# Ledger of designs, part 15: VHH binders against c4kar8

Target 1, 263 residues: c4kar8
Amino acid sequence: MAELSTPSPASPAPLDGGRGDELEKFTLRGARQILQLLQDLITHRGLITAHTGGGHSFMTAVLKVDEERGRVVLDPSPDPQANRRALAAPRLTCVTQLDGIRIQFPLVGLGEGQDKGRPALFAPLPAEMLRLQRREFYRLQVPLAHELSCLLKAEDLARKPVEVSARVIDIGAGGVAVVVPTGAAEFVIGGTLPACRLALPDGEPIELDLEVRNLNRQTQRNGTEQLRVGLRFAALPRAADTRIQRYIFKTERALNAKARGGL

## First folded at step 1 (VHH)

Design p16 (framework vhh_7pa5_2)
Fold by ESMFold2-Fast, scan of step 1:
Structure p16 (fold): chain B 263 residues (1-263), chain A 126 residues (1-126)
Amino acid sequence: as target 1 above (263 residues)
Amino acid sequence: QVQLVESGGGMVQPGGSLRLSCAASGFTFSSYAMSWVRRAPGKGPEWVSTISGSGGSTSYADSVKGRFTISRDNAKNTLYLQMNSLKPEDTALYYCTKDYESLWGDTSEAEYFQHWGQGTQVTVSS
């Protein structure tokens, strides 16, 4: 009985392709289901991280599903270099999230052109889409109002200690995703950042060791470049785990209440 | 807490100009990129422009490029939008925000408005 490796719920990084057999029950292959999920991404303005390989990704969105031509229309990056990387890639791996559900799908045969006079990227409809409802893959998008930050103890280019206050964009049971300005510190995949401090809205900062899981230089929708760092909780104390879980549940309940009673 | 206060809107004729201001408090203003976002009645938020924390980089929606100029005064914690050659389709409530990228995520309309001020109304009509 093979043990499944556990992907970080906070990481936007693509899941291991070798896990196909184990992810089969979460894979959508029906044309109607795929079309409906793509329409849901349009309706909810789902932000997609498109991985082009080589540790590069850019932010995009599905603008339209062209059923007649059997293709999706994607918002191009404001960064021409990100678009060039995408067009040169043999495959895009698209990762997004709806209501804590991880969604991942491949796009092959990316082209460029115009849709109604505006620049656009085009790709054939994906033959399959992965929709993971497992709690291990759940990532709470951190509300901007919470100003949730993590003080990272890292090193600069000269290997000198530096402290970076990084904004937490995602949080889950296994870790956090943070954003830092490009060049603020050097990170190595698999490296450990000791004694970092996670500041939750209520109570004292949580001291914890973080392992660097993934690094992605991203061009944002607004054209700004940033480094997104996926961090795994290493040796998380029980009390810290309880506080993080409480924050996630409390915040999700509050967001659901706002969605139902929003003005 | 983050506080953003927009001002400078009004009614103008097509071809006119307006300058919007956003007074920011509750965070280190110079450390954050700032954006202008607008909402027409019955429509979702539309990104207009972004400026980096230092002011060294700017970006614009194609619909406003060449007509609008975003700028900031970090000493005064104030963001500006100079709007020239205004068109009827520029009619909207204009908001400033410090985390525009989150508006494109799976965020409800209620969450969008938690990080914006009251907005400032721009009406372009003859």
Scores: ipSAE 0.000, ipTM 0.111, lowest interface PAE 18.9, mean pLDDT 76

Design p17 (framework vhh_7pa5_2)
Fold by ESMFold2-Fast, scan of step 1:
Order: C-alpha cells, then structure tokens, then sequence
Structure p17 (fold): chain B 263 residues (1-263), chain A 125 residues (1-125)
C-alpha cells in the first residue's frame, strides 16, 4: 500500500536526487562520525521514517549499534507487510531529525532476526550519512498576503532581454520557486539569470544571481498555463542571506502562532 | 558450547546431485540466520546462499540460482543445501555459518557469529 503524501515543506520525504552536488559538503563518511551520530539517535530516541521505495515507508528507530559486528539494530514495524517490503528492498532511505538537524542515510542488506529475544531488523553500518541544518533544506510556503515577488532578468525566445515579475511561491536558504505565465521568458536548466531582484517586505530588493534548477509546467483550473521555475541563489552575500533567513523565521513564527489559536 | 557440523559432501560427476546438512547445537537455532559459504583451493570465501530465521526468505548467488535450494528445519536445528546439476567449478569446501543478521547477496565475515568446520564437495569426471 502507498503512503499518503504530505503538503508540508517539512515533509520527511527523501531529499531530491538533483541536489547531489550540493549535498556532498554535508555528507559524513568517517566511521567515528557515523557511529557518534547513530548513538545520538539512540540517546534522543529519534524516530526514523524508513523509505522502502514505491512510495512505501514505515516508522522505526535505532535500538543499538553493534560496533563489533559493524551493524545497526532497528525496531521493526508493528505492520508485518511493512517489514516484508523493507526486507525485499535493495536499499532503505532513512530520514530523521534531531534538534532541527535533518539526518538522512541509506541502509543496504537489511535482514531480520532477534535481539535479546525480541524481533529486530539488522543492517550493516551506513557508509555515509547526510547531516543538514533545518535552514539548508527548509522551504517556506509563501503566504499570498505577502505578495513576494522576484524581478527576473531573462531572455525571450528571440534572445532579447526581458524583465519578468514572478510570484514567489516558496523560499529557502538555497533558493526560491517562482511562477511565471507560459511564454513570458525562456528558461534553460543550468542557465544563470544575472542581477535579479528579490523583493522582501522589509527594505530594498535584494540583487542576486539565480541559477535555473528545474521547470514544471502547470495548468490552472481556469485552463491558464503557468510555469513553475526552481531557482538557486548563486554567490549569495552574507547580508542577503541574513535578510532571507530573518524573513523565513519571522513568517514561520507568525504562521505557527496563527495555527495555535491566533494572535 | 556452540557447534555447527556439516555433512553430506563427497565426490560426484558433473551433472550429479548432493544434499548438504548442517547440525547446530549450543545456541537458539531459530533465532539465527544461516548461510552456506564456500572456499575453493587458492581462492577467497564466496557466499552461496542465505535463509532467514523463519525459513520464509531465501537468496542465492547468481552462479547457483536455479540449481541449489537452501532450507531449514528449526525443530531439528538443521540447515540443508540441495545441490543439483553440479559443475566442476562448484568444487570447494562448503561451510555453514550463523549470525543474528546476514546480508543477502554478498559475503561479509563480520556478520557471522559461528562457523562449521566445512565439508568437501568435489565435482570431477
């Protein structure tokens, strides 16, 4: 059975494979660092979402690290079908969080057995673990009331310069997603849009270079077509980074307060 | 004292069959995954097959798929390997090995807690 998707930008879903180059700097490969991080998951009783492929996942936890045998002991699912899917999978992708830090790691060669007379799942220690601050992966869904926009400096189909005011639909430490009308400009994955202007509610627009990372054509309910463009911040100055993070934090706090019963 | 005792090896001609047994004692057999691992003269150990503690999941090396069948009888504390359509390249010492966890698809010595002494299988004309 497939798991239901969540619309939350804080979804426990695995990180997009297209971020591989950006994730290398956050990848731990040292045996001692990996052992320490797994031990931290045990001491904090961190719940892990284990993805078995095909949209399937289950909740588990690291019960024990067996350094002598080079393996990790996991809590099996109370659902026998989830355990069968896990054992049949060539790889598990495990996702968890500790104190706002996202942790993701693969497990290969999952087996089942017993630990101290109780059913358990076993796997060799992972060769790598991702460790990301929440700010690095978090995407804030931008409230419509904020009217957040980004003035894109792009080219049309004839390679003539064009300026497009795009609505910002989500924003994170690494970039934004914007929506433009189909045909407003031409975008090429990997292309750079220089000297764009991101308009935040407080202060002057932030001038920065944006790299096109992805494109997704969408059809609205009224039949109008629009293009969603994922854009990465290139060479982001410290002052701009600070302003973007401040906006994200302030907006998230306000949304949380509203969700908990208002002001 | 933990013991794994293999039996059923011998000499056969190509195309022949043998059934290996491994009798376990000194530990709770039904809690352990079991493997067959072989070692040909002058070569390193090669993983052959694994069966889980319950006996409902099995895996095989590509070189033996369709020819070998692993099984277990938890009531008798015994592991089996039925070997059909034997080839000269199957000539090796065959070991049974036990671990609370065993990976499917590769040999990993740190996963095994207990080993048998091995039984010789020789396939020649």
Amino acid sequence: as target 1 above (263 residues)
Amino acid sequence: QVQLVESGGGMVQPGGSLRLSCAASGFTFSDYWMSWVRRAPGKGPEWVSTINSGGDSTSYADSVKGRFTISRDNAKNTLYLQMNSLKPEDTALYYCAAGTYLSSGFYSPEQYDYWGQGTQVTVSS
Scores: ipSAE 0.000, ipTM 0.070, lowest interface PAE 24.4, mean pLDDT 78

Design p18 (framework vhh_7pa5_2)
Fold by ESMFold2-Fast, scan of step 1:
Structure p18 (fold): chain B 263 residues (1-263), chain A 125 residues (1-125)
Amino acid sequence: as target 1 above (263 residues)
Amino acid sequence: QVQLVESGGGMVQPGGSLRLSCAASGFTFSDYWMSWVRRAPGKGPEWVSTINSGGDSTSYADSVKGRFTISRDNAKNTLYLQMNSLKPEDTALYYCAKESLYTGSYFTPSAFDIWGQGTQVTVSS
């Protein structure tokens, strides 16, 4: 009964492996992060589509993480054929979603056994997990307390060079959104702002080129107008990319901890 | 092939100073961020300080800010930790750690994949 193991219509297909270098920004390799993500999947009772190759897949879930033995315990398929295909496969590609985020990871060395007297599948902990937002431009809302700023090199209304210190309101792998007072500078969609300086809390400002992607005028409660500018990273060295990703994950983790309440 | 060798630990009285060194080999030292991590008896590892590849950006744990200074000499493939105003609470085994390639994670000790053998610092009277 292979049809019983067919992925849900809402389940995304695995991403093409030929784009490994583009996906590195979204790959978790830290042991504690992998363990936490697997635990989140258990807590939310997340359904996983496990692809065994040849167009075959089945539905499973993480039942338990055995940290001491470095392995995960998975719910077997009710279809014996699906379980046989999984055990014979050189690898499984596991795909799930958590709060609109696509999660994908490999499992190699699948075995079978028992957990609490019930059939179970076992596999070593994955060395990496892909965590990819469904939205093309995932953005972390920057806490006001961080006072994140970006010094923009732009032109004023008279087309004269001007430097504007803009507050960063959100940040993602692909860019930032900033707010500036209306009239502080002129922005053209598709225009490049060279040698801008992004200030992160820990360390020296990052020098980078930004491309204007969108503009939105906003009116604040006090009647003042602000311009929200969406900016794409035009070129980003690995070291800068690493610092930005580190800031995003660190801040997201801290915000999630606050939302769950402190002890 | 990749090795980190810590030295400079010892016994010192409260208020004293020590300078730790970490000699790196088997990789291009100047390409990597480096950290100091410590482990006190009966406790898990605690991050102490990080320095970027160029040596122009540093960060510190709140417990050591203003007392410790991290630095590096890329020509000598060596990382340093200058420890001043030492307290009994600073007693620990101190490790040099290399940044993991392709971490994708926020800063934690788990983002570092190469650890040395450590050097013991004991602060007591």
Scores: ipSAE 0.000, ipTM 0.114, lowest interface PAE 16.6, mean pLDDT 75

Design p19 (framework vhh_7pa5_2)
Fold by ESMFold2-Fast, scan of step 1:
Structure p19 (fold): chain B 263 residues (1-263), chain A 126 residues (1-126)
Amino acid sequence: as target 1 above (263 residues)
Amino acid sequence: QVQLVESGGGMVQPGGSLRLSCAASGFTFSDYWMSWVRRAPGKGPEWVSTINSGGDSTSYADSVKGRFTISRDNAKNTLYLQMNSLKPEDTALYYCARVTYEITSSGSTYHVFDYWGQGTQVTVSS
């Protein structure tokens, strides 16, 4: 059999590729907010993966913020080739995670110098930083084999209570997206579905209230229609939040291992 | 509260061996991939090695491949790094780090470190 390997953690992919517009609501542009976030990275010794383009990256860290000169000071790579690529790059994309919060920011105009007699990399303060709570970012596409379902308590066309078993197609810490047959129930954006039951592996269904956030009709290849319903967790007990988070994490890790050449 | 506490560092001569340990608490250790990362004097952080949650898949930086072995004991919530044939270039503060993963809506994945310890100093000199 083939030797199993884990991927290098120095190669995380940035959130880009047509997602810039979708991510605008999570982008910080206030100078004070940017300075505070950079200081948090310093305080927590946040390790940063800096992407230089062409599939190349290196690990760095923010050593300090020089507010008077409007710049950040970064640890250079122990690899001289990585530092040369970084200095030649028109832009670095820096990616890190702090306490479950994904942080991503560009650095433009990288230079080389000294800080207190030690080699350092310098760049102007980023004009923007992407800050995604893990709860806002994690959008696990639910594997079909998991047969994840949510029993929805809704109303039919005659305003009568009806229960619909819906297949969960994606799940995050903030909610789920489900698909239902067209006409199975009526949904109103902003409406609340009380006491729905989310069936996760390894336990009893989780009872929770769901708020309808969006509705999208989808036409299947055979011409039949399904309704995709985006649902927000209206109130989530800590125990339920923990179970959902564990499911997402375990599934992500299994998918990452498979995608990266593990089993 | 997530805690990672490294130990086992010290002074060794070139060609010597050292075993590092990392005691984990405050989370389900067996659910996480774990890594060793080092920071040499005057240099930035360098990834050294990663091990998956089950301990059956490992990867190494080219600079340490064939000399270092990463392992874990999930019953003891402990991560290890066996370092053989040590070189002066291995002198660094060694950190134990917890690895997490994110999946984008397009199915893309990436790895980040969210917690690491205070580090343990390894010095290789004559």
Scores: ipSAE 0.000, ipTM 0.377, lowest interface PAE 10.4, mean pLDDT 78

Design p2 (framework vhh_7pa5_2)
Fold by ESMFold2-Fast, scan of step 1:
Structure p2 (fold): chain B 263 residues (1-263), chain A 125 residues (1-125)
Amino acid sequence: as target 1 above (263 residues)
Amino acid sequence: QVQLVESGGGMVQPGGSLRLSCAASGFTFSDYWMSWVRRAPGKGPEWVSTINSGGDSTSYADSVKGRFTISRDNAKNTLYLQMNSLKPEDTALYYCARDSYGSGSYEPLDYMDVWGQGTQVTVSS
């Protein structure tokens, strides 16, 4: 059920829960909130992708919440191998979507048995559930014509401060991916780049702190090397968040209009 | 190294079928939406089809709806385009492209980040 003009979240692959404080504001830990969200998944017949690790997953659903025993009852896979992998896994990471909101939660201590004479999987109620709005997963590929840049405050090989103007390749609610000119700076995963400046069209640059999340060396078609850096927004002010989301929305609308023969 | 390599093109008669493949390497294929784009002789590039990162959402140009099927195998880092009921108007160089992440809408060529070299499809009797 996908509408062609509606953005979808990225792959149902699990989000890194170790993103610390950034995902904390979206994490539910109240017993009543967790119970209500699980009941909503039952009511809306939410299909769940359960990841067992090692690149393996299967489709399931919450059949019921057993409040007396503090556990969820899940629909087993029709594939016996998938069920064996799930039972052997130290943890399942469950990913689903409800009304455009991504929901992710761990299940630990999976067992098998029967519910009302039918095969079922059982697990204790999760201690936490991640609840992210659809837009948190959306990454806009930045059009080349926009020449979107971010001025990074980093260090060179000699640990001397350097400013690097990096091209922004994609942008989402949680961060940007940039391409750094060859040899311009050194980056360390987990390192913080303070007081960087994101230049959006229409307005002054946004000053923000960025955390290095990933590094990828790429060879261009012409044989030159470049470094792609994934950067997370640290402590993003609401005004900056609103401007970034407006840019994403405006740009997506303009690209959709162009695809229909607009502009 | 980020690379896309298309294969499966060829000559076919009207009403025939072809299956195109695109082998991706040098990036996490399962994180990206993927598209097929074609360029016919004397025409500009035309978007054909898009599939989301999970493979559960697809979109098609009106000219190919009901005839073409886009699919992907994330375990093999491969994108596919099954082309049925081919018409002379489908004659073009077909490109595999890595595009916008999570859009689900019709996407123009300038939305594309990485292209393959293309594979030629010729539909003639």
Scores: ipSAE 0.000, ipTM 0.099, lowest interface PAE 14.7, mean pLDDT 77

Design p20 (framework vhh_7pa5_2)
Fold by ESMFold2-Fast, scan of step 1:
Structure p20 (fold): chain B 263 residues (1-263), chain A 126 residues (1-126)
Amino acid sequence: as target 1 above (263 residues)
Amino acid sequence: QVQLVESGGGMVQPGGSLRLSCAASGFTFSDYWMSWVRRAPGKGPEWVSTINSGGDSTSYADSVKGRFTISRDNAKNTLYLQMNSLKPEDTALYYCAAGSTPEAYLKFLSEGYDYWGQGTQVTVSS
């Protein structure tokens, strides 16, 4: 199972759903919410990459929402071949962004016609739209120099409580990925680790409950084995969420300054 | 963590100038062809200009030719658009876009871009 890590909001590639239920909480299905989001794309002049399958895509935009006919009006490609591919496709996958929010939605039943005397593409309103805040899918690669760790409260193979200090390799608004030596503890996908402690550079450790989402076994060059564990924040107090976000933004800013040669 | 962050937009009077910048991170900037694309209110996307990976080949839309200059600094991972003699028709949200294709305008729009930014607003009015 693939982990949804480090997709850019600017990336035109459709997000892999992974487990369908994982993305369900980010999926809008209410007609009013869908209409409002489409209108926001019009108001903010969002660019859309429409994927027609077979590695083909084209740039478009939502020009209008026709509530009476239950459809969206799209700007056609200036390339007739791209429009022909779109009309022949069973589905378009549309990818865009709005103020750091990644938006993805399907369009089925594409047709062509005219809007106010100009060529246009038409499709029924989507039944669903995926909306991900940058914070919800962004993962900061933690600098090794920060020595960021998380004390995990887990169980060994005999169901005895153990504490494992794990190195945090990436962190986002929704969770962390850590590495632990193979055999240090038993992890079960979907299991909850209560009262773990995340040590950020500034301030006291944050106490939090973590849910195990994925497990990947890795063999290092020196022959030692490590287990990479993906952990979701089960619940975070506002203060903890704020501290984690500050760390992410501060570290990202510092890394970007270094990449520009110290400016 | 691919990011393209545009800056330098703003309000300017007709005949004025602006310089847009696009800071790139999370990919090998020097391997990519870079473009500026704009979208005006009520319209679809319009290609503006493209520069190749080495910075020695450029192309421009007819509407901006002679007024705009695209350039890049691969050491700083930054793309620029110098806009002179601005007109009200240049009012748009301007996007930085990265692609692997060196093809003409129609192919750029029909094939899409690998990455693009959130855009920076340019308003030309009195």
Scores: ipSAE 0.012, ipTM 0.516, lowest interface PAE 8.4, mean pLDDT 80

Design p21 (framework vhh_7pa5_2)
Fold by ESMFold2-Fast, scan of step 1:
Structure p21 (fold): chain B 263 residues (1-263), chain A 125 residues (1-125)
Amino acid sequence: as target 1 above (263 residues)
Amino acid sequence: QVQLVESGGGMVQPGGSLRLSCAASGFTFSDYWMSWVRRAPGKGPEWVSTINSGGDSTSYADSVKGRFTISRDNAKNTLYLQMNSLKPEDTALYYCATSYGLEFTSGYPSKMDVWGQGTQVTVSS
């Protein structure tokens, strides 16, 4: 089988926990709800991607919930290095899917031991679990070869109109993430960018309104600074929605086929 | 030396059933996640199902969910795939694969090694 990683509709990449206010309505905090969801994962034998930080992750599953001791028992990785990284990590971010619903939760204080004579990992029950049944939370990492771009209509630092061609780095049903050079335009969280143009392969650019949702500064390997801007589709016509979904599914299938062809 | 040997394939009519087996040797089978992968004529490989090391967590491709059941017997170092309600679209060579440091894409393992020679399943009337 190929040793390749590809994008997916159920992408294991964690969502930003700093957006707590937006995600609060999807966050389970009740002990009974958390226990029920964990039991649902056991009953449906759901597989979990556990992120240990630094770009590392491993596959696990909830083997059981110990309500009396307030802890969850997890299947260890067959890779000893992955288990060592997990035990050393201050936090695991667990991502899974149940019937198209994205589920994400943190685990803190991971330990190792045995469960009925088998090696196991254990952690205290999470205080919260995120449960999302919204297609707009799916993220497809855009292949660099597609050179997918979005022409943004924004304002510069002097509040004068400016057009910026931004590279699209990920795309979902609910929005895109783009990269722009630092200082190319001024972005305000909650602000609207009207009549922007998204260029997809095979067709005319899609004209759409975008709402700024988040801003992240990042330093590239070559030392240059770029701004990553998360943008929400403010009012997406059905035809545009269909084209975006078609691009996402077509690209995901093509990437999966190429990855498996490399076996 | 790691070895996987698939068996149990054959010809069956639509709606029929087959049970595939994979005999593993040369490694500690109970430590590894295992998968079934198939390759239909003229198509690339398609992931079918995965089971964790302990046998208590599974996943399936949408095309087979509800019809196929993956299981394992760690005492016998054997992986199974019970296939029910077979369709012509299930016609393929079926391979047993180990999954080390497993990653998923849409429920598909993105990293695995396929070391078996496969067993042929043909569904036709």
Scores: ipSAE 0.000, ipTM 0.180, lowest interface PAE 16.7, mean pLDDT 75

Design p22 (framework vhh_7pa5_2)
Fold by ESMFold2-Fast, scan of step 1:
Structure p22 (fold): chain B 263 residues (1-263), chain A 125 residues (1-125)
Amino acid sequence: as target 1 above (263 residues)
Amino acid sequence: QVQLVESGGGMVQPGGSLRLSCAASGFTFSDYWMSWVRRAPGKGPEWVSTINSGGDSTSYADSVKGRFTISRDNAKNTLYLQMNSLKPEDTALYYCAADKYTLGSFYSPTEYDYWGQGTQVTVSS
């Protein structure tokens, strides 16, 4: 009997031509709504993952909105290859999150130049932005101060067992996303990592079996590359689920209180 | 329990037509966006087409636009791909994929929640 690993598409899913009724109510098309949301990303210094296709992305941010020219100005990658991939892409799929709300928008017609003597990427304002408040799409962005980590049981290039301590960057009901240093281990989409250990701030580490669902080589704002790995909880004991949900709820409430309280 | 089963592949001559079907079970099909993704020998996966949950909005890769038509029947939990004017470059294993949003799965906008086993399409004289 033949079994095949689940493939991942090379191209990102389209935003155009496939929105339907269920996404339409979350789609912003008003010029003022789009401008306000982009301005909110600037104000909160929201980090954006810009997907260029082929499992590649880079971290960027909206530097400003040029209303007179109808353009958004983005922070380029210090890695010239990441910028070349972005400029060659038919579109960028930009993904970010503010206060538990997933925001996604396309940028088409990307160009490069300078803004006030600094390198910059320019694109026309997006015609639409998705703003999803659905709980099943919620991912808690893990505060760096929490030092949340997951000890992964993996293999190196020579198929020898290796343990990698990976930083957890986001967490939800179905899994975690982690950062792994480039070259630390080999990951196969659909592969299972048994007996990994998720360290939450309160209590003993949670032992979990994790399935590799996604691999993305992301170029950071400082130009360094890191491997981001999306991991699904293959089986989640009730006690572990309760602790994870408690952590998410408690952290979300603390972050919301801090945001309302000011600095 | 969750299954996507493709059918309708086969060998066809250049200029010919095939219709692929994907039968879905074990989830609420009408809540999901559906896509066709293909993998040619020696190449990575290539997105082909997407249809929204309601069936009223579609999108296509430039390489197949004007030749392929995606459609769905939510009452039958079935996805279709009508392929016309087939070319040798369309030779690939064709996968049915389901995603609650076109933004991709929980982990990545380029990933899908569910995948089928694939059906082989060979365009050859």
Scores: ipSAE 0.000, ipTM 0.169, lowest interface PAE 12.5, mean pLDDT 78

Design p23 (framework vhh_7pa5_2)
Fold by ESMFold2-Fast, scan of step 1:
Structure p23 (fold): chain B 263 residues (1-263), chain A 125 residues (1-125)
Amino acid sequence: as target 1 above (263 residues)
Amino acid sequence: QVQLVESGGGMVQPGGSLRLSCAASGFTFSDYWMSWVRRAPGKGPEWVSTINSGGDSTSYADSVKGRFTISRDNAKNTLYLQMNSLKPEDTALYYCARHSFYLGTSSEPTYFDSWGQGTQVTVSS
């Protein structure tokens, strides 16, 4: 394809799961910029995780960019089932890293064939690529004085709905880590906690859906156990994302100023 | 700054063993799921194994199941891959990869946001 169709509300999910306008400043849409970034991935032999949907993904790499035909050439998976799933998928979400910068792009219209006599996957050039700076992955350790909390909507051991006020220990652009007493609720990796409320300084609590990513049991100095829960923001309204980013920026700046001023 | 540094690769005979290590820095290692990924000469990358943040849940590619063991030491910020009964088909550059924790997306848990430069494993007679 020479160009992308005009987006509509019914279009497939945008890059990063529905976070549209907030990511525009990190989105490359120029054909030359896209070609150069793909070429950089080839030069640095970047590993790419391609998500085919339904919980499936496979590893690939860009072998070649065919500018005349407007397509990319990808390494197929050594797993034939992964290749079949990829070819059947309406869209691939490709994610990689270059020098600590996260790169994400969609591929639509995947086909199979050969490159120099070897099996290959082909797709039209992406119309957009997301390029996030290293700072976008920064996790801010939350100062105890800020008393950040998140009201979690979960289930107890008997599968009864329960609300748990959890202390936020760190926060980033994509999620938070919280601590909860062991046994306060049951958490299932990949489970969604709907309509949780994140309390930031200045303003109303932010209502958001959180996905459980990581669980780690910790034993405190006194022998008491607590659970550290890693939670991803499933999607954020623009206003909520702006507030979280502002909090992170202001807190980082204040911590850096304090560390330098005392010496 | 996130850094992952792999080591422990080398040349080994078929049926031999190697233990790979990955030293992690610049992040709270104990909060992240970790994986090993490999790339054989002339082939695409292949996922090998995953371990959760606590080290109590693991998964493996069918090609290595029963032969490889993934483990971690959160006190040392180190990920390991014990490779036994090595075959010529295991020859590859092996990468340590960090699962995305803070994406703010509905993407799958297996999405990686960081990996190292790799360590070469060659299985030959």
Scores: ipSAE 0.012, ipTM 0.403, lowest interface PAE 8.7, mean pLDDT 77

